VHH binders against Pentatricopeptide repeat-containing protein At3g56030, mitochondrial. Designs and how they scored, part 29

Target 1, 310 residues: Pentatricopeptide repeat-containing protein At3g56030, mitochondrial, of Arabidopsis thaliana (Mouse-ear cress) (q9ly43)
Amino acid sequence: STVNPNPTASPGRRTCVEFDNLIFKAGSSGDFEAVRRLLNSRVVNACFNTTATFKFLTNTDSYSSSLEDLRRILPQTDAGYTRKHSYETLIARLCKLGRIDDALVLINDMAIGEFGLSTCVFHPILNTLTKKNRIEEAWRVVELMRSHAIPVDVTSYNYFLTSHCYDGDVAEASRVLRKMEEEEEGVMSPDTRTYDALVLGACKSGRVEAAMAILRRMEEEGLSVLYATHAHVIGEMVESGYYALSVEFVMAYAGKDKRLDEENLGSLASKLIKRKRFKEAKMVLKEMSVRGLRMGDALREFHEKNVLQS
Below, E stands for the ipSAE of ESMFold2; O stands for the ipSAE of OpenDDE; V2 stands for 0.75 times the mean of E and O plus 0.25 times the DockQ between their complexes.

## First folded at step 15 (VHH; framework vhh_7ocj_1)

Design j3 (from s1 with S98T; at its last look DockQ between E and O 0.66; V2 from the best seeds 0.00; counts 0 for: pae E 4.7 > 2)
Fold by ESMFold2, look of step 15:
Order: sequence, then C-alpha cells, then structure tokens
Structure j3 (fold): chain B 310 residues (1-310), chain A 122 residues (1-122)
Amino acid sequence: as target 1 above (310 residues)
Amino acid sequence: QVQLVESGGGLVQAGGSLRLSCAASGFTFSEYAMGWYRQAPGKQRELVAAITSGGSTRYGDFVKGRFTISRGNAKNTVYLQMNSLSVEDTAVYYCAATPEEWLKYIGDFDYWGQGTQVTVSS
C-alpha cells in the first residue's frame, strides 16, 4: 500500500506548515483548546506533527504555563496515533530545550494514563543524554524502560555506541555490543547507524583499513550509506597522510549519489589544498568538473586558477 | 591503563621448544580477546595465534599445529607454547589485546606489548 498524504494540492487545503503556524498562534495566545483541536484535525488532513509543532514552547518565563496546559490537553487528543505522536513530538521538543526532567514527567503521564508507552518515546531522551555525554543517566533511563517492560532496540543502543566511539572508548563500545548480542527478546542486528558508529570508532583508533572493510560489509548487506560514514574515512585517510589512497577511495564510490559525491570530493579537495597537496587536489577538482559536481567558492576559485589554466 | 608484558623469549636450537608468557593488567581480562603476533625482519606483522575470552582459538597458517595458545584467566596471563621451532620462526613476538566484541568489526588488536625476541639457530 502507498501512503500519499497530499499528492496534489487543492485550494483551501492546509499544509503541515500552515497547521504548525496555527498551533503556534493558538499556543502563544493561550488558546490550548484550539491547540487540541488542531492536533486532532491535522492528522485527519494527512498532516503529521513536525519539529516545529510545539515551537511556541520555549525556555522563557511563558514556558511554565505552556507546559502545564499541554499536559492538561494532550490526554484529551484523539486516542491512538494522534495522541502518541503528540506526546513523542512534545518529548522531543523538551529534549531539544534541554528539559530532560520534564520529558520524563511526560513519560510518567503516559504510564499513568495508560497511553501506550513504547520504545520510540524514549529515543529522544536517550539521544540527548548520550550526545551530552550523560551516559550514567542514559543507562538509568534504560532501567526505567525495563521497569515498564519496554524493549531496548538497536536505535537505543546506537546512541550509546556512537557516544563511546566518538570518545574512542573501545572498551565501553564493546560492552554495548555485548549487551546488544545478549538481548533476550530477539535477535538484534546491526543497522546503518550501528555501522556508522563502528566506522567512527575505527577511524578514531587510526584503523583506516578496518573502516574500509566495515564500509564494504555495509554494501554487501545492502545497507544505505550515511554521508557521515564516508566523511569519517576520508578524514582519517588525510590525517594519516594517505593522500593517494584518499583519492582512490572517493573515486571508487563516485557515481552512486551526486550529493554524496559533491560532499566527498569537495571535502577531500579542501583538505588536500590545506595540506598543500596540490597535485592530488587538482585531480579531484578535475573529476568534480567532469562530473558536473558543484563546488564552493574557494574550490571554484582554486579550480579556475590551477586546473582550467590556459 | 592497559599494560602487556611479554617474557620467555630467547635463543633456541631448531627443533626445540619455547614458552612465551604475557602478563596483562589495566582491563577486565575476561572481556578481552588475546593474541600473539610476530614480525620478522623486513616482513609485515602477522598473526600467530588468538584466543577469545571463552577459549576459542585461531592460528596463522604457518603454525601447522606446532604452537598452542592458552590463557590463565585467574593469573591475567596469555601463553604461547611453541614446539618444533625452525629458523623461519625467528622474529619479535608481540602480545596483543582488544575488547572481544570490538575485534569482530575492527579485525585487529588495539593494545600491544613491547615484544620479546625469539631466535632459532640452525
């Protein structure tokens, strides 16, 4: 089955941006009954909540009344997807604002109201805590998940892996991987984000050949590429002085994704120029030109001066 | 702080035996895979033997049943028993360690000892 929430715009039909703007105005003016109605009606109109939906909630003095009013009206939204997604969106907004304790209050609200806690509503909390390097708190949230019989999924573990790999803490990364393997409720398989964390860890350990082997494994498994994953490898190659290999790497992957090619070749060219590797940089810029890839101003200037000469 | 200290190297006649030891500290030994690598002059470092925390072993092709890796988890020590030595076994032997789950993806070890010389005379 296809999901096509708005295949062709009709006169008078609201867009997701229009719903978000209406909710912003209603919330800012204190009309939370209108907020409730708009949260319900947008879903009926195939317009789902966005990162802007609760933008009227801020860290100013007005936020205290706004959150309490949202806590009052969210239980009154339509049951099922509408209410669950509203809670998830609000929890994500609170995490963006750094208000983790408030996000946990909403978790408790959902538990008391029996609104169907699931792993997804915990993801923003875990993501924020691990990115802020509050690892012990993040594990306590995992224990809270277990206390509600909420399964820990691969996405949850990936937040921990990425944090440990970024810090180069291979021992802690290994412990997370062991916990993933020990998960009693199912076979947990690595996904694209898992491999991204592992490539990051390999690069932080100076192991460029291992990073490339992991990338090849991702391709063999049919997993989607992340731009960040390629960037880890390119960065490590240049930092380690493997300039010729870095050129070979970007050329081997060129032609698959134009945006990725622009990022990979452009980034590599810039790094090579910074390292005064002008011969290699000219090769990369020539390929960018031949392939019709866009260049930033500095690269275009270098290319015109040094590659398109006479 | 991870520390690996090799001992037991030296000079031995072809056909003889030697037992290498590696004392490990600074990590939870039972969580780590351990290994022995060697590097002969002018050659790349190569795997001699590896052993998981659970005792599963792997050997380089050149070992051909002559060497045995083992670990004493109570002593935080890994051993390499080398029998039927030949001049081709002359190399510096390195103890290696890495978290076991990490090894599955990285394919090599993160921590290395200083090495111990093994010299086999004809």
Scores: ipSAE 0.201, ipTM 0.672, lowest interface PAE 4.7, mean pLDDT 85
Fold by OpenDDE, look of step 15:
Structure j3 (fold): chain B 310 residues (1-310), chain A 122 residues (1-122)
Amino acid sequence: as target 1 above (310 residues)
Amino acid sequence: QVQLVESGGGLVQAGGSLRLSCAASGFTFSEYAMGWYRQAPGKQRELVAAITSGGSTRYGDFVKGRFTISRGNAKNTVYLQMNSLSVEDTAVYYCAATPEEWLKYIGDFDYWGQGTQVTVSS
């Protein structure tokens, strides 16, 4: 059944979800001409691809044939943004499916066709490989980037940094930082994600004081801190038995962002309760109450039973 | 396991000289910054000298050109030459190590020796 995308749909009437559904139906039925038309149409209607766009492509018996059809029709999409964005989206999908080799094939297609190969196209591949601790392969991809005269950016290095830091390997993380500094194409400056990774590394290596030092540096440099960054510190403090210190930490950073306070204090309270550190938990919950911070149901119940009735 | 073993400390008269040594093992020496700290009784630990893998050095304010830090890569050893010693230099001296890039971001050392006593008499 040929999914006839109504070309006359008024711009803005169809949502991204609707386009994704239409593409799903077309792709699932093997109507790749319809897929091509829909990919063009959605961009014209200011609806960009999503992570669900190529959801019909799965690790099934039809995978190889579908990929071949996609490789056939993508070059036929509208030149410029539409085509490039479609390749990027498909590469991301392939990476999610664990099909790294096929993603690299598409990279080659883009190179040969001159379809706007850029640094960001490699991010999903590097991210996937480093998450799977396939570090040497990830470096080969970096070399591939260089061979195409594509600059390696901070984000790319951050994937390596994060991987080593997650493993608590500070030495390897330091080597990555060195490589960043040695990068010839401009002064590479660490960003918020770089520091997040370093905090993670400090925490995973049991160096809470180091984590705190990094946070102070971020503040001095005027960098925004991710919620996840505080979460790393809170988690490690509790895991390491620094209960009083964890309370001091969340209190010290409280008052700047209500949502962050709710997240930090709430998370800490929950972790303390789980570890039967009720004294410290009550302190945190009292502070939440005083500040008017929202509590989850479990924390609220605990607060009512153990704080308000005492 | 990272090990730092200090040597060369002892008793010296005011105006005298000492050379401290720190033998390092358990890590890639060429990728680490090395340092010397000291702690006198009742005082806080303070930086005496630091040296990067590339040979860049920094010194505490009290050093005033009297001390020199150096490193021997072949022997994985860091040295502290101390000249014109005064009674105020009496302290336990500690060797320290940290990945160089880590030091740039954190500004602190990760590993410490057991320390060597330096006593300067009047």
Scores: ipSAE 0.098, ipTM 0.590, lowest interface PAE 2.6, mean pLDDT 91
ESMFold2 (binder alone), look of step 15: mean pLDDT 85; pTM 0.860

Design j4 (from s1 with I106V; at its last look DockQ between E and O 0.79; V2 from the best seeds 0.00; counts 0 for: pae E 2.2 > 2)
Fold by ESMFold2, look of step 15:
Structure j4 (fold): chain B 310 residues (1-310), chain A 122 residues (1-122)
Amino acid sequence: as target 1 above (310 residues)
Amino acid sequence: QVQLVESGGGLVQAGGSLRLSCAASGFTFSEYAMGWYRQAPGKQRELVAAITSGGSTRYGDFVKGRFTISRGNAKNTVYLQMNSLSVEDTAVYYCAASPEEWLKYVGDFDYWGQGTQVTVSS
């Protein structure tokens, strides 16, 4: 082996980036004994696996490791966190490569070896399948989880909800919500990501009033609303002609994050100007000025000529 | 794709009865909550009755036991039986539908029919 996986043999302490680079070199050259040692050693150095750890595994490498070599050495890593996290990281890498069947082979390996199969290893599989609209396969993965007595969590259901809501399919979203309510293995409460999916669904179906009702419920329950969720609502309001309401909405949520306020108010002002809604645009620009928010050159020029000079 | 078609409206004398029907298509009827709303000229649309997929019902305060909502899942149809009608019941009556669990979060129905006129004379 040309790499040194033992940190006590080297002066100084290796970083997570150094471990990932050493693993990349070892895996690319076929030195899987070194890969095994580095996976063990990095945990001793408080360097956990990253999305880069198995980047040497590709769909095009003719001189490097194969999945079969990784399947041989992973059971030989240190038991507990090290081995479990190595499997989790490799499964996520395979999903990124589009190799879902291979990821499922590793699920079987973990089950047979009793290496601590849990809900989190299924998340990248469900995410990938739902994003690719392979919904029937995703539900079969849920059935596989149940066959191993692994609980289906709110995150798992959120992948299905987000997929259906992105398509504006509120009927299918409603079916997922029913399944969440019926879950036997725990009382499942909607979280911020659940509500974000529902707001997205309302926006994609052209229902701005519904989106606002969901946002109001989030506030009443003390949940935070993401910037991306606000951006979808603002866009839908302007496209639907709710100009005065769009100004009211942006003002109600301003004051928490100056950078995001600059983006929200600035983009709304620009959209209102394009729609020739100059009264509403002037209101937004005056508020930006009062709050000390940055304006782009075009907005600043408009503000100087139409708010400060008139 | 979703279609709600009301029928059964018309002119009726005060004290009379009328039965409205709403034929639904384009969705799995048994998974939807259904409702009836009404709107008189110059007034806001208001809830008359709603029924869940499991048959639980709710009525507007003004109904006072005079109206009954029901659903025929085999025929994908929701009904409103209206008895003891008065001039104040004159309005356009609208059928409404939404997926039930979605409606819990949204609070308002997604789909609406074109309405059927009910006119009560005296």
Scores: ipSAE 0.471, ipTM 0.800, lowest interface PAE 2.2, mean pLDDT 87
Fold by OpenDDE, look of step 15:
Structure j4 (fold): chain B 310 residues (1-310), chain A 122 residues (1-122)
Amino acid sequence: as target 1 above (310 residues)
Amino acid sequence: QVQLVESGGGLVQAGGSLRLSCAASGFTFSEYAMGWYRQAPGKQRELVAAITSGGSTRYGDFVKGRFTISRGNAKNTVYLQMNSLSVEDTAVYYCAASPEEWLKYVGDFDYWGQGTQVTVSS
């Protein structure tokens, strides 16, 4: 009795994981007609493609042949969502494999076939190029988008922002922000990821006060803060030796979200212990205890040994 | 390396005028907002004037039309023309710079000069 791992799946319907496994077997065996049928069937069964759907495509000797077969059968999938989603999924897979040129070939296939080319189709390509610091190539992709009358969205710009900010280059980040403002196709508004990138840039450039200012602005504007955003600040404070300031920071933001408090205080305590800043670590752990926050096993042990027995 | 070097400060009588200059180097001047701040003894640093890369200006409340900030792109220099000076204007004046869009989010300048002393006598 194959226990359906998804308790929410209706009895008798295949899960997304099951479809992925079937597609993997078919693709690995070279049965691409079966792949085509399964891609159609999964959508009919309300199962969307996942990052594992084209996992059978790898950087091996069979790569070129398999890609050719996929390019042959994808246009034969059901028109509309199924076909478009399959192209998007495959493009994402190619990007993961570092096959950017092949991803661009599929973009061209979609354009020629009119298979629903949109902004989101380019996101994996831009993300991959900017992460690899191939910035000029990423801008060429932006130009390609424009040539197809595809609007460039805030997510696309955020990839550039994140890349420059990761390098601590706030001047380049500023240039990207200017381009966002100059965008003609509507009023582009910074989102939570935009601010996250800027906080990261502030931290990586040694401007912790700037990071704090940006966080305050987020609060004033009513924007939700990502866990990662606080993590950037905590990490940089500790890395830069601002131990007292890091404690003040987590305390100042504590009390609004228990889960966030557990994450922030726990992470800080761990980092402080690792750097043998035991005084500050004990302060944080005491606060966690007072607030009834969950501690990991390592922190709990430290707390028992160094705080409760003292 | 970013450098901001102020000049033009000194002693002046009440009602007099001074022109401060700030020579900038180490960055793309045309993409940065520039500013002047001042700090008097025992007081907090305060904004005197700021100018964007596009030439938009803002002034502190105490300026009341007496001061004018301007920029010379060819010389990478920002100026502060100060007229009708009073004893209350005595302070160290600092030049400041920041990437313009970055400044919008942070609200404070990243780079600072060493400052120039302005003393207004009665």
Scores: ipSAE 0.754, ipTM 0.902, lowest interface PAE 0.6, mean pLDDT 93
ESMFold2 (binder alone), look of step 15: mean pLDDT 84; pTM 0.863

Design j5 (from s1 with G54K; at its last look DockQ between E and O 0.81; V2 from the best seeds 0.00; counts 0 for: pae E 2.2 > 2)
Fold by OpenDDE, look of step 15:
Structure j5 (fold): chain B 310 residues (1-310), chain A 122 residues (1-122)
Amino acid sequence: as target 1 above (310 residues)
Amino acid sequence: QVQLVESGGGLVQAGGSLRLSCAASGFTFSEYAMGWYRQAPGKQRELVAAITSKGSTRYGDFVKGRFTISRGNAKNTVYLQMNSLSVEDTAVYYCAASPEEWLKYIGDFDYWGQGTQVTVSS
């Protein structure tokens, strides 16, 4: 094995990337004892697992054997955070590989071993299934959570909500919201992601006015707005040919956050240019200039050629 | 396709009564909030009455106990009983529908009927 037999000798200065690389080498060479030691050592050195930690596990001929070895050594990692975090990280990796059934096997391992099964462990599975529009399977996972006396949180519901909203299915989205309300009274409240999904749903259903109403409600409730939320609205306005309205929208929300303004106005300008709406694009770029907002290279070039030389 | 078809409108004398009906189709009726709006000539559309899927009701300020909204789930129909009508109640009355939870967040109905004319004579 080309892996350092004593990975704990000087880990104090190692970065998360370095640990990930070491684990990659060990896992790729089949040295899972080294993997176990490195998983322990990185946590001791305040370097937690990343999405790259188990990148050596791929959909290849060695997949099944590697997974078996991982299932063997993970219970042998340090009890508590290290072990739990390692299972969570591996489950996330399996989900990324599309290995949902294997992720569920690890859930069962955690349950039997009492390795700290919690709501967050199921998030990658629910996210993956709902993104793939495997909605019924995702609900079966929710039932599995309940069978283990694990509470279903707002994040879990948001995955369903987002999926339906992405499809423009407002009726199904409403059913999810109802289920959220049926949870223990006062325990579950919509969060910023919930509202983001609703804005997305409004946009995908061609209801820009509804999207705006939701944004107003967010403001009234004192909720922070995600960049993505504005992006949904801007995108739908442009897609639907509401060019003047899109300009009004970004102007109305401008002045509170410079970074948000750069993102919103810049994105809108780019979209308008692509649609050959040059009049509106010039208006937005002029406003960016007046406000001293940073422009990307393409926008700057357009501004110089079409606004400053005119 | 969502359809809302109003009926029951017409001419009535002041102090009289009318019962409007709205037949709904194209959606799961039991999961939708229903409403009645009216619009008089030269005036803005205004809420007359709304009812949730669970039967909670809301009325416009001008109603003052004269109107009652109800729903018949078995027939997918919403009703508006209007009593003690006055000339000021003359308007086109519109049936409206929306997924209930969606309505809570948006504050406006998604689907509308074609409307039925109500005329109250002095």
Scores: ipSAE 0.388, ipTM 0.754, lowest interface PAE 1.5, mean pLDDT 92
Fold by ESMFold2, look of step 15:
Structure j5 (fold): chain B 310 residues (1-310), chain A 122 residues (1-122)
Amino acid sequence: as target 1 above (310 residues)
Amino acid sequence: QVQLVESGGGLVQAGGSLRLSCAASGFTFSEYAMGWYRQAPGKQRELVAAITSKGSTRYGDFVKGRFTISRGNAKNTVYLQMNSLSVEDTAVYYCAASPEEWLKYIGDFDYWGQGTQVTVSS
């Protein structure tokens, strides 16, 4: 190779991309013994598995001969990190393909083989199920975690909260919060993603002042930068088609921090323009001008051409 | 779908008593926190009393032990017993509800009744 894109490897060694390409070729041709050897070899070369490692697996139908071959060779990979990470990467790939039952078969394989089952292998399963609104199945996965004495963490509960809040189902979100409070001998501490989900739920239900109250509580508890949380929520409102609500949200919160206002109003205006919501975008740009907020070059050009000429 | 219907308001002499009721429907009553608010003409809405799903209560400063909030979970009803009423208690009284754990983070009730008038004559 003329260029080494792997910054941690010595010059001239195979890169993570090269290992993924070799595994893709071997798996596509049915040479699973080569796949096994490459999974071992890449770890020795400090080239860990990526989201591309099992991309040769493309079948969305449940259970295929390729999966059976992978199930045969994965136990034969080097014990420890190599084997555990190979299972984790394959489980995540199966979840991306929507093959949840097959991912659960691999969970069972790891349990029987005692290969180091932990909370993190369940995260992609819970995430996929909750995003697809398969909530009953997701709770059964939580039951499976408990049956293996695997702790249910804040991240796991946050997948449920995000799903319920996206749907505006505050009653179900409240039930999840109660379960979090009842976990073990103490209340599980809400984290940034917990609050992000709750802000989303308030926005989806049209309660902009409630969203502001939650954001203030995040500030009081010293949690993550409010800019990042605001940007996520604004983006979600626009992606979900809540254009009028998104304008109301940024206006109701505006006036506390000029730099934050510049980011929130500017980001919203840009997203509205991208979605061809020019009426709403003009409203936001007019407000930015009135408040003396800085605009980027593209927004300033749009404002001068489309707002000031009215 | 969520409905809160207040009753029991009316005209009462100073020093008298009145019991307000709020019938709730469209949600799992036992999972909700309930409250009473009031608003006199031209004044800000203010908390009178709130009660959690487990029965813990709190009261507005002006109540000074005169009012008692309670809930009848079997009847999906929250009550406000008001004693030693004075002219200053004249207002429209509103029932409020919100899922309890959600309310902890929101800081304000989600659902409101239409209100019932309480008028205290001197």
Scores: ipSAE 0.451, ipTM 0.806, lowest interface PAE 2.2, mean pLDDT 86
ESMFold2 (binder alone), look of step 15: mean pLDDT 85; pTM 0.868

## First folded at step 16 (VHH; framework vhh_7ocj_1)

Design n1 (from j1 with I106V; at its last look DockQ between E and O 0.78; V2 from the best seeds 0.00; counts 0 for: pae E 2.6 > 2)
Fold by OpenDDE, look of step 16:
Structure n1 (fold): chain B 310 residues (1-310), chain A 122 residues (1-122)
Amino acid sequence: as target 1 above (310 residues)
Amino acid sequence: QVQLVESGGGLVQAGGSLRLSCAASGFTFDEYAMGWYRQAPGKQRELVAAITSGGSTRYGDFVKGRFTISRGNAKNTVYLQMNSLSVEDTAVYYCAASPEEWLKYVGDFDYWGQGTQVTVSS
């Protein structure tokens, strides 16, 4: 969700952390009027809600009562961003708690109250359901979105795509891609997360060549590559015993981003050492040294002992 | 499990015709793109023909209108009608399949048959 704080808001004395703590105390003590006031004050002071804002809500005996009180006071928060953001934050919290049905209740509250229901409000729900492999339920949520005339975006589809790709089911992944292509509202364009999922799918299905092909396509299309995307490939190559290939891979993609290089080469070196592939590990570490890349403590020790003293 | 079984290969004289068949199983046929490849001794594998689930076709440059790929819906079968065969068409012909949208991103087929030998004599 795009957080658009009021640019005219004067910086308040209190930090986001301080607000979270105050809300925690108020919520824990059952003072929900204070929670309401703090939610309003927080936004006025240009402090956004965080994942900790509703941390006082837990799967305990007070859960139902607290949720009821929150449902009572949220409509009373300042209209616009404050109210919407509060609902989004609470929905995310409920999803983290595994309370999907209650999250859907809040969706209904937002709909009835016209509190700015949008696509991003559904993302935590879809993400949680797909991660739990509750795919059919997730599709029902998509239908719910449509019933409220809310467009389904690329992020929403990516949750499904990622789930199937994680399972190595490229056929199901393909079906999701087809649905994306058939989307009528707007131009559905695959993004970096889409390609990440596909690379993951290729790797999980043991198709390293396919993964490489997808990466090439990303490059051709000028898409940025996530760290996770390379990690999928490196992991799969090492797991499959393609040690020389993994070294070639990280070398081929090195030189564009120092941080990425540190992560890729460092990760690979560690994995190779764990598998007692010392020759290849030394090659990677030498390259890290030549490039001036930061090494973790364990890698530095290994490098000093096995490369510099040899 | 995905299975592709080629048939129809054999010996034919130059100028003759063959019809290759590929029986597909283990996947939803109507959601997959299908293809024929060939590989001659000492040469690289090359695309002969491909067909999408919607029936759009693509052919290798050497085909020159001589070959036709088609889908049989009822039997989950893809065909390659080869006419005006020449000695240069001698190769092992492979049937291939991939989920269609997946293929768009990967650029290569995932599933392959064992191949059928086609020999064209002068």
Scores: ipSAE 0.718, ipTM 0.884, lowest interface PAE 0.6, mean pLDDT 93
Fold by ESMFold2, look of step 16:
Structure n1 (fold): chain B 310 residues (1-310), chain A 122 residues (1-122)
Amino acid sequence: as target 1 above (310 residues)
Amino acid sequence: QVQLVESGGGLVQAGGSLRLSCAASGFTFDEYAMGWYRQAPGKQRELVAAITSGGSTRYGDFVKGRFTISRGNAKNTVYLQMNSLSVEDTAVYYCAASPEEWLKYVGDFDYWGQGTQVTVSS
C-alpha cells in the first residue's frame, strides 16, 4: 500500500468533510494504512464518520478487492467507538451498494472479533432487505440478531411494518404488530414512525376513516403528528377522490401548529387546483387567508385572482 | 382473496332458534378476529358478537345472553347460535373478519360477507 504522510499540520482543526476527502483519496489510491490512521485520528477531532466516509468503495472491478483490504485494517483501528462506528458505516455503505452478503460477512467479523455488535448495526441491513421486498431474508437477519442476544427494537419492527403497509398487506402488518406486542410491556411501545406506517396502510387499503381513527389515537397517547403523517392522509384523500373530506380533515387539525397548517393547507390547495377542484381549493385558500397563513407565490396569485376578485 | 359466505338464515317463529354459519377462506383463519353484525331497515348496523383468534367473546348489549358466537377452526367457520328470537331480531346478518392486531388500531372490521336475512314472525 502507499503511505501519504502529512508533513505540514494546519494550525486549526480538520472538519469531518476534510477527513472524508482524505479518506476518499487514500482509499482510491489503495493506501489502506492511511485509511486506518484517518479513521483513528478523526475521533481526536470529534469528527464522526458520515455517509461519505467509504464513498471510494464502489461496485466496480477496480474496487472488488478493496473490501478485503478494509476487512484487514478495520480490526486494527482503535478499539471501542472508533472501530465499532467504522464497521457500522462500512456496513451501511455496503447496503447502499446492494452488497448485503458482504454486509453479513462484516457482521460475522464483528461477532468473531467481539467488537460490540448492537441493534443499530443491523438497521441498514433490515431496511434494505424490507425495501427490496426480501422479507424472509430480513426475518432470518432477525434470527441472527437473536442468536447473538441482540434485542430487536421498535425501529427494526418498523421497517417490516412500513414495507407491509406500503403494499397494503394488512394481514402481514398485523403479524408484525403481534410480534411487537409479544415483547414485554414498556419495552416495545409503538412510536411516531409506527403510527405513520399504520396510517399509510389504512390509506392504501381505502380506509381513510380508519386513518383518522389512528391519528386520534396518536393524539390521545401524546404523540405529535408529523408532517409526513398528515401528508400521507392528504395525498391519499385527494388521490382517492375524497375532496370534501380532505378539506374537512385539514380544518379539523388546523389551529395547533401554524407551520403545519401552512404546509397542509397549502399542499392541499395545490393538489385540488391540479385536479380542477376549484371550489374546494377556494375554500382552503380563504381559510388560509383568514388564519393569516403564508401562501407560496402561485397560491397567492390564484387566491387574488379567484377569491378576492369575487 | 378473502371470502365470507353466510348461511343458515331464514324465517323462524318468535321464541325459536336459528344457527348462522360463515365459511371463511383466503386468509389464515387462526390469525383473524371474526364477528357478526346486523342491520334492520332504517337502522344503523350494530355489533351482535365478536370472537378473537384466542376465543375471547364480546356481545352487543341487546343480546342479553340469547346468542352465542363460536368458531370451528378445523372448518374455518364462525357460528352464531341465536335463541329466544323476537321480532326485534329481524335483520340482515353479516359475517365480518379482520386481522386481529390490525383491528385493534382501526376499530372496525375490514372484510364483510353479503349477509343473510333473518326474519322472525310472531
Scores: ipSAE 0.417, ipTM 0.783, lowest interface PAE 2.6, mean pLDDT 86
ESMFold2 (binder alone), look of step 16: mean pLDDT 83; pTM 0.850

